# VHH binders against Gluconolactonase (gnl): the designs that were tried, part 38

Target 1, 316 residues: Gluconolactonase (gnl), of Zymomonas mobilis subsp. mobilis (q01578)
Amino acid sequence: NGSTIGKITKFSPRLDAILDVSTPIEVIASDIQWSEGPVWVKNGNFLLFSDPPANIMRKWTPDAGVSIFLKPSGHAEPIPAGQFREPGSNGMKVGPDGKIWVADSGTRAIMKVDPVTRQRSVVVDNYKGKRFNSPNDLFFSKSGAVYFTDPPYGLTNLDESDIKEMNYNGVFRLSPDGRLDLIEAGLSRPNGLALSPDETKLYVSNSDRASPNIWVYSLDSNGLPTSRTLLRNFRKEYFDQGLAGLPDGMNIDKQGNLFASAPGGIYIFAPDGECLGLISGNPGQPLSNCCFGEKGQTLFISASHNVVRVRTKTFG
Key: E = the ipSAE of ESMFold2; O = the ipSAE of OpenDDE; V2 = 0.75 times the mean of E and O plus 0.25 times the DockQ between their complexes.

## First folded at step 16 (VHH; framework vhh_8emy_2)

Design i3 (from j4 with S107T; at its last look DockQ between E and O 0.91; V2 from the best seeds 0.86)
Fold by ESMFold2, look of step 16:
Structure i3 (fold): chain B 316 residues (1-316), chain A 125 residues (1-125)
Amino acid sequence: as target 1 above (316 residues)
Amino acid sequence: QVQLQESGGGLVQPGSSLRLSCAASGFTFSNYWMHWVRQAPGKGPEWVSIISRSGSTTNYATSVKGRFSISRDNPSKTLYLQMNSLRPEDSAVYYCARESGYDRYETGSYYFDYRGQGTQVTVSS
């Protein structure tokens, strides 16, 4: 095969149903400033991913490799000096309308992009008249509701940004009928999120080294959180082991196994919370986000300057 | 032994152009993302520009975008910075730097494990 990185570590024999430990972590793209937010577009058979600091949305196909899909992907050029760390798009998903829905850090909105014309439009850019900080990631329910996170990572000075209008970093739910709920305001750095297949649980990562957690929220019949529990704290991995990354993006397979970025790589958790394995990059190389694509048995992973893929036995 | 040696600086008038070079040795140059960083007297280091391993991806600080152009020649192990429309605020020591990491979450800053001795650029006002 082509160039490869990293390794896969098995913590439980239950990993054997998900992927083969000897499966290569294949490099499919290089020369990316910082890869994020991959999404597989089934209608057209291609991968999109974001390069938020570069302000580019990139496209990959096996025959053509990497090309520019949108530039700028987020904030219009020129970027105002001193306002943005990451002016580009970030997390992406195919919405119920067949459009690409985008957590657009630089535009400070949830946007959607027509995959054919590449035209952008605003879905939502404020809550109760205050602009979002810099939306980072999103995840759809089966009903078409979208959950998304609004940390300050796009903004210079983060929580202290002079353009930040909210005094919190929220997790939101936009219902199919357009109602917008702030469902969590107490996380310091909400980042990746995913729903369990039965939608009774919402997973949310917190990218703060002081509280490097993945949380599990129980959801009521309206898709709103009623309680939460800690899936995992990563202080040991970050501080004691010096592993690269913080809790970041995540995705879920059809069996409910969670694939979650944290210090050390992409961790695989069973629905009962047991950690089954770890997909790691090279030393010092964080793996920030992932998505399933192709026929559902390819895990695409944003890996700093690279995008990589891993073949799975499970289906996303 | 990693070595980076900058050259091409000088004293110029506003509006002038300069081309900086950085000769690399002691490592596989084409395996690294490379940067330019500058430091004016009494100020901390300021990130200027980044270039990917192949040279296909470049980016710039907003203060220099549209005026500066980073490039590389991997066979000759040389990094370049073309500096056009120079301004007095561009006066600094310019360093080429080898990327060793990036702290996306806390500082938003690149880490460098090696940089050269620098080359002085002075744009007289």
Scores: ipSAE 0.787, ipTM 0.910, lowest interface PAE 1.1, mean pLDDT 95
Fold by OpenDDE, look of step 16:
Structure i3 (fold): chain B 316 residues (1-316), chain A 125 residues (1-125)
Amino acid sequence: as target 1 above (316 residues)
Amino acid sequence: QVQLQESGGGLVQPGSSLRLSCAASGFTFSNYWMHWVRQAPGKGPEWVSIISRSGSTTNYATSVKGRFSISRDNPSKTLYLQMNSLRPEDSAVYYCARESGYDRYETGSYYFDYRGQGTQVTVSS
């Protein structure tokens, strides 16, 4: 491709240590129905990203470009009529076992995919006997625990879905020993999440236009929330400015700077909560998620029909 | 000015096939994702199919998947919908539409800034 989109806006001089405003936002992939859940796979040196509505997982390399990695990426064919808006995979991370852990919206489970054989297996698909709604994003702790969100976005009619078994949209923590904890059941549309490097904070976005928020949860020594505070409300950007998107996916660099999708693009927050800058894409096309890759100084962003990359000064 | 003009509709029997065309003008056709939508009497608009700029990515509503095929010819600025195994419930006015955005969150709906006048498809014995 080689084309560029969007712009970087500086809100604080502190941004300069993280990202140069003149850095091009380069398109590396196109023709995606809706791009989500980019993840860099170090072993193999390639990027994976999801297309939830198309039920496709794609692979990108600098040399070979874009190819299909898994089809279907989520729900197996045939897909039942009227049940799924997004039958495909969504958020992804490389786990401590070297497998690709997948928030599989269509399968309604956390899945593992072998990056070589592409074989799939179920990690967890229910809480107390009730199936997940449509897992969206996940994030690993250093101990190997995984946090994940379970909004209804994969389901036709969302909360009114005929196949929805939970009367909430949860945020969960799966410990390495297999214990599954519901850590939040009060968010209307939990979406993206990320852990601070010291693992004392969990960031969680809520993709609801009535409450477009990013929350910060304080975590105890067991990795469980004790309280939460509001990082940012995006009602102004959404309603007053009419910017595309809602709080969505997010990632974090080694210094604890949060890269969070919200109306208008990817916002960069310092650990102290100051908003330092904004990466914007095409008008009307939300930036849904992001991850660091290559040598750690490349930010890959799922940008609606495209995937883009931005060279950073900071390391993921 | 942007123009979209559908054609190819008609009255056909169940099980038959039709091929709809949409002639685009007034804009760079290859720069836009295109869609087919339909509206039956007494019902709201129903999304039918999507195709990417290059045509490499396509998708369909569950109701038409396996029966309908969307394609495009960028040099001639034409969008197509091949409809096979037609059913009475496929009867509707079919519109080609140019995508202007997408709400992936609450509505799961595409936004269209332009659409044609439509072509009538009637499937009846």
Scores: ipSAE 0.910, ipTM 0.951, lowest interface PAE 0.5, mean pLDDT 96
ESMFold2 (binder alone), look of step 16: mean pLDDT 85; pTM 0.858
ESMFold2, look of step 18: ipSAE 0.766; ipTM 0.900
ESMFold2 (binder alone), look of step 18: mean pLDDT 86; pTM 0.861
OpenDDE, look of step 18: ipSAE 0.909; ipTM 0.951

Design i4 (from j4 with S109T; at its last read DockQ between E and O 0.83; V2 from the best seeds 0.86)
Fold by ESMFold2, last read:
Structure i4 (fold): chain B 316 residues (1-316), chain A 125 residues (1-125)
Amino acid sequence: as target 1 above (316 residues)
Amino acid sequence: QVQLQESGGGLVQPGSSLRLSCAASGFTFSNYWMHWVRQAPGKGPEWVSIISRSGSTTNYATSVKGRFSISRDNPSKTLYLQMNSLRPEDSAVYYCARESGYDRYESGTYYFDYRGQGTQVTVSS
């Protein structure tokens, strides 16, 4: 597309190891109803991202631009009247099997997609006989366990949805052996999540404007939480400054720096919790999620109707 | 001065087609996502359809999907709604609207900073 948006703000000289603040925030895709869940597919060198309200999974390459990868990406059509506000796929990651694992809000499941045949299959769709709400994002451990969030954003009326079967919005861990654990039931809007590289920490965002927090869970050697601390509350940014967005998607680089969506854009936190910088869109433009791609030095960011990219010095 | 003018409404029989137009002026039309919204007597506004800046992405309310088709012609600054297989339930004032935002985290509804005066569509019975 060739155009740029926004700006990068430095809060600490430590940001200089991560990116050059003069690096452009380059628009690479437009005409997206709501961009979400970007993932870089190394085998083939392309970006996938979701358009959940449009029920489309989209593909981008520099030469071809944007194309449709899957339609529908989530719930089969026709969509049941009055049940879904986001019937499509959302968060995505390349799994240990080389397939695209999908937090599929409309199908209400963790799904996987063969990147060659584009066939979809269910990984897990319920906990103790109750269907998930609308899975939103996921993150793999090195052992192949997957952590995922189950907020109600895919469902009409959210927590008051007629089809919601659980009385909570969970964070789950699915082990490689198929054991499914509910590891957090007390968040109102669990959304994005990421593991530190040493897997001692799980970061989880809460998208509720009353409690717009990023939490850090300490994990034991079995990948289960032992304690929780607050990384950051964003009430001031949301209410006092009127900045667009709420805590949403996140990702992590190889050095453990967290790239987290919140009111104002993508915030960059060091492993010790210091806020190093902020990547912002245009005024009023939320940045909802991000992933590293190409040779690991490109940060792709979902930005409402756009997808943008920022070159980094760090490797994701 | 932003202006949106709808036209093409009328009284038709069930099963008929109508094509609504919306003439835009006072802004760079091709820079905005555009919508159709309708309002029947005694009811609140109902979102009908969305179209991207280039026209490449469209979406529809479940109640009209497969029957209505949104399009735009950026050189003539005109938005269209082709309505086929009309039903009495489609009777409403139809407005074209310029998108200004989206409340993803709560209501899931679009914000509009401008809309026209509307055009009446009445499907008999």
Scores: ipSAE 0.818, ipTM 0.920, lowest interface PAE 0.9, mean pLDDT 95
Fold by OpenDDE, fold request of step 19:
Structure i4 (fold): chain B 316 residues (1-316), chain A 125 residues (1-125)
Amino acid sequence: as target 1 above (316 residues)
Amino acid sequence: QVQLQESGGGLVQPGSSLRLSCAASGFTFSNYWMHWVRQAPGKGPEWVSIISRSGSTTNYATSVKGRFSISRDNPSKTLYLQMNSLRPEDSAVYYCARESGYDRYESGTYYFDYRGQGTQVTVSS
């Protein structure tokens, strides 16, 4: 490959400490139907990312390039007609146990995948007896708790799906002891989420054109929300500027800078909420998610039909 | 001028096969994801199949998966749809379309900036 796309736009001089504005946005993978949920697997030195509509999980290494890691990545074949519009896996993280934890949209569960054997197992697939809609993204706390979102994007007709059992699209917290808490039920399209390094903040995006927001939840000592504030509304970027995308996946570096997908690309927010810059891709092709990898100074971004990487000064 | 021209349609019996072709001109064919879509009388458009720029990635609607096969020949700038085990419900006008975007969120639909005039496929006993 070696081709580059997009550009980095500086909104604040503070961006210079995070990455160089002239840094190339390098394409490392192409011919992806829709790229999602990149995750760096440190012990294997490879990147995984999802292709939800294709129902494929792909692997990338600098030496070997792209290969299939799991097919199907989500719902088992055959897929029932008229029930799923995205049968594959979506967001992924490496858990404290070294396994790949997967927000599996098609299976409608949080799944676990062994990175070596590729064996799959169910972590949790319901709340109080009702199946999840289509888990989208997840994020681990230091204690081993995992937060995850459950929008309806995997389901045909979304909220009007015939197989949807919940009358909400939740944000959940799964404790290490197995307790599952519904921590938010009022968002229309909860999507990406991330914890601040000190774990006093939970960021959550809402990928609804009617409410394209990123929220910041204050967390108590138990990791539960006590309040929320609006970080940013993206109606201007979406409607007035006509930029592609909606608030989507996100990640965070060690200093607490938030890298959040929204209309136009990946926005970089300082811990105090100042928007420092924007990484943009090809016009009309949203950047859906991102993660840090390699030695911590490489930001991988799922960019619609492509996956790209950006060298950073900051560490993930 | 961008042009897409479908051919290969016809009247066939259930269980039979057809191979549709789409001749592309006026643009760099290999730079675009291509699609087949169909529209039956009284129904809205239905997405059928997608193929990546190189052809390495393909996908299908559940209704045609296992029966239809999309392919492309970039040197000749031609898109194909092999349709096997045809059913009456496959009857429609079939269009090849050039992708211009995708809404992953609410609509879940592809956008097309160009499509052909279509070719009629009728499956009837």
Scores: ipSAE 0.928, ipTM 0.963, lowest interface PAE 0.5, mean pLDDT 97
ESMFold2, look of step 16: ipSAE 0.786; ipTM 0.909
ESMFold2 (binder alone), look of step 16: mean pLDDT 85; pTM 0.861
OpenDDE, look of step 16: ipSAE 0.915; ipTM 0.955
ESMFold2, look of step 18: ipSAE 0.802; ipTM 0.915
ESMFold2 (binder alone), look of step 18: mean pLDDT 86; pTM 0.867
OpenDDE, look of step 18: ipSAE 0.915; ipTM 0.954
ESMFold2, fold request of step 19: ipSAE 0.809, 0.798, 0.785; ipTM 0.917, 0.913, 0.908
ESMFold2 (binder alone), fold request of step 19: mean pLDDT 88, 88, 88; pTM 0.887, 0.888, 0.884
OpenDDE, fold request of step 19: ipSAE 0.925, 0.924; ipTM 0.961, 0.960
ESMFold2, last read: ipSAE 0.796, 0.813; ipTM 0.911, 0.918
ESMFold2 (binder alone), last read: mean pLDDT 88, 87, 88; pTM 0.884, 0.879, 0.885
OpenDDE, last read: ipSAE 0.926, 0.921, 0.924; ipTM 0.962, 0.958, 0.960

Design i5 (from j4 with S54T; at its last fold request DockQ between E and O 0.88; V2 from the best seeds 0.88)
Fold by OpenDDE, fold request of step 19:
Formats: sequence, structure tokens, C-alpha cells
Structure i5 (fold): chain B 316 residues (1-316), chain A 125 residues (1-125)
Amino acid sequence: as target 1 above (316 residues)
Amino acid sequence: QVQLQESGGGLVQPGSSLRLSCAASGFTFSNYWMHWVRQAPGKGPEWVSIISRTGSTTNYATSVKGRFSISRDNPSKTLYLQMNSLRPEDSAVYYCARESGYDRYESGSYYFDYRGQGTQVTVSS
């Protein structure tokens, strides 16, 4: 490969401490139907990312390039007709146990995958007896708790799906002791989420054109929300500027800078909420998610049909 | 000028096979993801299949998976759809379409900036 796309736009001088505006956005993978949920696996030195519509989980290494890691990545074959529009896995993280934890849209569960044997197991697939819609993204706390979102994107007809059991699209917290809490049921399309380094804040995106927002939840000492504030509304970028995408996946560096997908690309927010810059890809091709990898100063971005990487000064 | 021209349609019996072709011209064919879509009388358009620029990635609607296969020949700028085990419900006008975008969110639909005039496929006993 070696080709580059897009550009980095500086909104604040503070961006210079995070990354150089002239840094190439390098394409490392192509011919992906839709790229999602990149995660760096440190103990193997490889990147995993999802292709939800293709029902494939792919692996990338600098030496070998792209290969298939799991097929199917989500729903088992055969996929029942008319029930799923995205049968594959979506967001992924490495858990404290070293396993790959997967927001599996097609299986409608949080799954666990052994990075060596590739054996899959169910972590949780329901709340109070009702199956999840289509888990989208997840994020671990230091204690081992995991937050995750459950929008209807994997289901045919979304909220009107015949197999949808919940009348909401939730954000959940799974405690290490196994307790599952519904922490938000009022968002129409909860998508990406991330914790601040001090774990006093939870960021959550809503990928609804009617409410394209990123929210910041204040967390108490138990990791539960006490209030929320609006970080940013993206109606202007979406409607007025016609930029591709909606608030989607996100990640955060060690200093608490938020890297959040939204119309136009990956926006970089300082901990105080100032928007510092924007990483853009190909016009009309949204950047859906991102993660840090390699030695911590490489930002991998799922960029529609491609996966790209950007060298950063900050560490993930 | 961008042109897409489908061919290969016809009247066939259930269980038979057809191979559709789409001749592309007026653009760099190998730079675009290509699709087949179909529309039956009285129904809306239905997405059928997708193929990446190099052909390394393909996918299908559940209704045709295992029966249809999409392929492309970039040097000749031709897209193909091999249709096996045809069923009456496969009857439709089939269109070759050039991808211009995708809405992953609410609509879950691909956008096409160009498509051909279509070729009629009728499956009937």
C-alpha cells in the first residue's frame, strides 16, 4: 500500500502537542466492505477490525498485511432472511483477561474471543430476560467493568424489527461481579463510548441525524452516571455542510483527549471540551472508529472501505 | 461519459441458470465498487450483490446467497452476475450500478451515481 488519503485540519494551536498537521494518513487496508471497531492486540502485535456487513473479522500486521481472522465474525451461518442487515461483529476491545471482547451485532451479544485459539464464548446476551438489539461498542474501566452500547443497527427495520425485544436502545455497564446495569435508555442511537483516564467522565455518541450528539456523563465513585452535559452537536456539519457520517466510534489518549467520529471525520477534543482538530478521509466516506496501537503513538482509523493509520505525538 | 450496459437477461425455467454482463465505459472501472440491484414489478429496488475494486471482497443479499456469484474483469471493464438455481421470485429487471457512497446508519443503503438501463430476467415454468 503506502497510499495516503484525507487531511488533518487544525482548529487550535493545542493540536500540535497531539499530532503534526502534516502527518500522512496512511492506508494500510483496502477492499473492506465496511470497516469498524479496530483494536490493537499488544500480545500479538496485530490489529483486528470488523467488517460487519461482510460478517468478517480481519487481522492486519505490517509484514503480512490483511487476512481473515474470523468468518463468520458475528451471526452463524446460515443467516435468517429478513432479520439482520449487519450480521457481523462491530466494536472490539482487549479485556483485562487478555481476551478480545466483542460487541457482536449479529449475535446480539457481548462476546469473548481467544486471540490465539479464536474460540468464541458468550459474556452476556440479555438484560432482564430480553435479548440485546445489536451491541455496537464497548469500553473497559480500570476495575474491569465494561460499558457498552446497544443500538438497533444490526436489525432489519431497526426499531421496527420483528425480533427486537427491547423498546429502547440502551447503554449498559457490566460490573466485574456480573451485575448488569442499564445506565441510559433515552438515546435514540447510542454508538461509540469512551472513559476519561480518571474515569470521572463517560463519553457517548448518538448517531441519529435528528440528534447527532456527543454526550459527557459525570460518573460517581461506583462508575454510574449522575448527570450529563452536551459536548457537541453536529447538526451544522451534517446538514449545513453536508459532511458524511454521524457521531460514531471514539477513543481517548492517556491525557484525556477524545478522538471521536462525527460528520467529516475524527474530531479531537481536549479534556476541557475544546475542539482542537479534525482528521478527514476521502470525501463521502465516513471515519467510523479508531484505536491506538503499536507503541501507543499510532492511531488506527476505520475509514469506510479502508483502514488507515496516523502517527501521533500523544500516547493512547 | 459514464455508461453501464447490462445484457444476458431472458426467460428461463425455474432451476435454470443465467449469466448477466455489464459493460462499463467512460470511467476508470477498477477504481469503483460495483453492485447489482434488481427491481420486480410492484416492488421497490432490492440490493443483490457487491464487489470490491479488485474483486477480493464480495457479498450478497440473503435472498440470493449461495445461488448467485458476482465477479469482474477490470481489463475488459465488465461486471458479471452468475445466477444459478433461479426461482420465480428472482424475476426482475437487473441493473448494474456504480457505488458513490453508503449510509451505514438509518437507511443502511448504498448510493449509486450511475446505473444501466437494466436487463429483464423472467423465471417462469
Scores: ipSAE 0.928, ipTM 0.963, lowest interface PAE 0.5, mean pLDDT 97
Fold by ESMFold2, fold request of step 19:
Structure i5 (fold): chain B 316 residues (1-316), chain A 125 residues (1-125)
Amino acid sequence: as target 1 above (316 residues)
Amino acid sequence: QVQLQESGGGLVQPGSSLRLSCAASGFTFSNYWMHWVRQAPGKGPEWVSIISRTGSTTNYATSVKGRFSISRDNPSKTLYLQMNSLRPEDSAVYYCARESGYDRYESGSYYFDYRGQGTQVTVSS
């Protein structure tokens, strides 16, 4: 609607190659209960994003604004009483098949949606006979493998949910041939994830205020983790500075710069790990996830009740 | 000073309808997401419903979905809750509340910086 929020803070002159600090953070959508999981659909030039508590997948175009793309986006209605905090879809990506792949918290599955017919089908809903908790986010390798996270945020009472079947919150890799690997079981709240462009690294966020970290996993030639290191801990930002949010969604540009949600907004990290800048919302307004879209120089950001955009010099 | 004043409660029979109103003053009403919250004797507050600034997005607790309808009239600075098919378990003091935040990562609860005095709804058993 032409309004702006927040600010951009420069921590390094290297940010100047990525975006102009004075660039407005423009509000493009309002009246969203909780925005999440934006994805740009190039074939048709539109943005999709999730509203998980509302159980709606929403569509935005510059000409028409916001509309409903899918309702329900996740769990079929009626929603079972007392079982779900967020019955809708969450993270989304366009897969190698041109379909929209969805971390579907309410259906407790990785789903895919035909963008023309809007029909939904299950990709995978269990590991070794146990249902997923509530998948949250996903990211494709170039070969078509998908990494995804399975925290309990869709479930009432989280880890103590009456319907939770796993005693962990996993990070998984589904290979193109259908092999499903549990690649990390030790994170309390795995959330956003992204691959470096050369796919030697997997970034995973942990949304736990006791351990608000972004981890970097080294990957072998089969796309499986061999070790991990800490990119950043955000305890000071969360507890000392009182900044809104926890490590959440992320995305990566073609140069390997990581755009990662954490307390305070979207942080921008160079491939060597240097923090270059921060895109912040208004005080108390978390920025939960992001994606590149349009011709690759627009960063779309889910910002609680809003969706916003920032123009970039870099290409996603 | 922010003020919220609820009205429209009463004693009714099961299956009846009531419409609650909330008059807002002292702030720009159309800039805020608004909620209804209720509290029965001896219990903690229970979230009931949410409405966006324009009214275009609404949602409800599962216990009231399909029976209650939240609405707002921004020119008159008034929030409403239409309550149909009332049940004894709906008996409570109902408050309108102004949203100040949301804890998605832990409690899943909304925060409110202001609420009214409440209006009593009693559905006879």
Scores: ipSAE 0.818, ipTM 0.919, lowest interface PAE 0.9, mean pLDDT 95
ESMFold2, look of step 16: ipSAE 0.781; ipTM 0.907
ESMFold2 (binder alone), look of step 16: mean pLDDT 84; pTM 0.843
OpenDDE, look of step 16: ipSAE 0.896; ipTM 0.943
ESMFold2, look of step 18: ipSAE 0.799; ipTM 0.912
ESMFold2 (binder alone), look of step 18: mean pLDDT 85; pTM 0.858
OpenDDE, look of step 18: ipSAE 0.909; ipTM 0.951
ESMFold2, fold request of step 19: ipSAE 0.815, 0.777; ipTM 0.918, 0.906
ESMFold2 (binder alone), fold request of step 19: mean pLDDT 86, 86, 87; pTM 0.864, 0.863, 0.878
OpenDDE, fold request of step 19: ipSAE 0.927, 0.924; ipTM 0.962, 0.960

Design i6 (from j4 with K65R R104K; at its last look DockQ between E and O 0.87; V2 from the best seeds 0.86)
Fold by OpenDDE, look of step 16:
Structure i6 (fold): chain B 316 residues (1-316), chain A 125 residues (1-125)
Amino acid sequence: as target 1 above (316 residues)
Amino acid sequence: QVQLQESGGGLVQPGSSLRLSCAASGFTFSNYWMHWVRQAPGKGPEWVSIISRSGSTTNYATSVRGRFSISRDNPSKTLYLQMNSLRPEDSAVYYCARESGYDKYESGSYYFDYRGQGTQVTVSS
């Protein structure tokens, strides 16, 4: 590709330590129906990203470009009629076991994929006997616990889906010993999430136009929420400014700077909550998610029909 | 001026095939994702198919998957819809549309800034 899109806007001088505003936003992949869940696989030196509506997982390398990694990436063919809006995989992370852990919206489960053999296996697919809605994103703690969101976005008619078994859209924590905890059931559209480096904070986005929020949960020593505070409400950006997107995926660097998708692009928040800057893409095309990769100073961003990369000064 | 003109519709029997064409002009065709949508009398519009800029990515509504095939020829600025194994429920006016956006979160609906006048497809024995 070699083309560039968007721009970086500085809101604080503190951004300079994280990102140069003159850094090009390079397009590395195109022709994606909707890009999601980028993850860098360190051992293979490649990027994976999801296309949930197309039910495809793609691989990118600097030398070979884009190729298909899994098709289908989520629900097996044939897909039942009228059940799935997004049958494919969504958010992804490399687990402590070296496997690709996948929030699989179509399979309605947290899955593992072997990065070499591409064999798939189920990690968890229900809570107290009820199937998940459509897992969206996940994030690992140092102990090996995994937090994940379960909004209805993969299902036709969302909350009114005929196959939805839960009467809520949950945020969950799966501990290494297999214990599954429901840690939040009050968000209308839980989407992206990230842990602070010291694991005292859990960030969670809500992709609802009526409540376009990013929340910060305080965590106790067991990794469970004790309270939450509002990091940012994006009603102004969404309604008043008409910017594309809603609070969506997010990631965090080693210093605890949050890179969070919201109306307008990827917002960068310092640990103290100050918004430092904004990475924007093409008008009308939301930036849905991001991850660090390569040597840790490359931010990959799922940008609607494209995947882009931005060189950073900070390390993921 | 942006123009989209559909053609190839007609009256056919169930099980038959039909190929629709959409001639685009007035814009850089290869810079846009294109769609087919259809509308039957008394029903709302139904999304049918999508194709990426290069044509490397395609997708379909469940109702037509396996039977319809979308393609494009960027040099001639033409969009196609190959319809096989046609059914009476496929009867509708078919429109080609240029994508202008997408509501990913709530509606899951594509936005179109331009579409053609449509071509009538009638499947009847």
Scores: ipSAE 0.923, ipTM 0.959, lowest interface PAE 0.5, mean pLDDT 97
Fold by ESMFold2, look of step 16:
Structure i6 (fold): chain B 316 residues (1-316), chain A 125 residues (1-125)
Amino acid sequence: as target 1 above (316 residues)
Amino acid sequence: QVQLQESGGGLVQPGSSLRLSCAASGFTFSNYWMHWVRQAPGKGPEWVSIISRSGSTTNYATSVRGRFSISRDNPSKTLYLQMNSLRPEDSAVYYCARESGYDKYESGSYYFDYRGQGTQVTVSS
């Protein structure tokens, strides 16, 4: 609060249309156990973000600072001993119904929250009678379909969890009419995701250090994947450079520039795949996810124990 | 040189209380998130509690929640653990530890770059 962190590195002069490298990375929240999944709530002009290990959803406004929005944000108390690493909520988006849709790691469901009454309800918690692992992030299409990821990060022992019911870590699509499709079952650690503005591409992060990739899926007219290509592998950044983080959350601006968490910070990719720049925290400080807010020219970033913001020239 | 020195352990009966202290020196104490970790004989280390730099945010392992309370006094560079309703399974060497990172992806564990020599807590009849 009131201070700045990190730096912005330019890899291409094309970054100059996106943001100024001298732009401060301003700290707006501190003393967060672990910040994740920010979402801007336009109706009311406030930021929500998750603190998954604390089991708290937090709210920020400029005049009031940080407050508790939901506690618990995920799994009801008491938490069963030895079963959950992160009992709280994680990724969040405002849905077409104006409610906050939540990848709820601890409840093992996609939930929705009324932003006024704060009442919670289940959207979906299983596929073909088997419970999800611990949903992590989600992204809406313009038609109101939601794509979400189901890695095991909320579960103790991950893939070896005693309560895990699926033998894969899926990427799913829930259509507006309620049809649920498993669209990718082969990723070890699916995490963040985003759609291109024309919705011909779905970006998905894999947070596994053995395969630290951002994938690009081509989508058909029904929003289903037909092929995939590798956008970027981050083994060198993780192993050789020792940079904090793994491919994690992401978001996209109106021009199709991808803002993606990976070892070292938030990377900015043009629609053609060129890496334009990098927003970094302090040494050893991962930046895990981001969202655009206010009037679309503020990038909010979850930065471990902090939440930060960066002013952009582009619109999200 | 970074130094962390735990004290306040002892041999007590079940249901007793103890307050552990950790004296810090050689670094700016208020700039760091601090933790308590414990280790019973023949077992691996177990994370117990975390406290933010200001002291405003705290959390606990499920096994101690509701019984233990972490606090800090930044002017005196001291970390505390109030332990109430002690049980035989709380018997361990207790260490204070300085956070250097968090591994969300693999271990789900905090990294510590320094910890003290520990203080023994033994709960038995």
Scores: ipSAE 0.786, ipTM 0.907, lowest interface PAE 1.1, mean pLDDT 95
ESMFold2 (binder alone), look of step 16: mean pLDDT 84; pTM 0.846

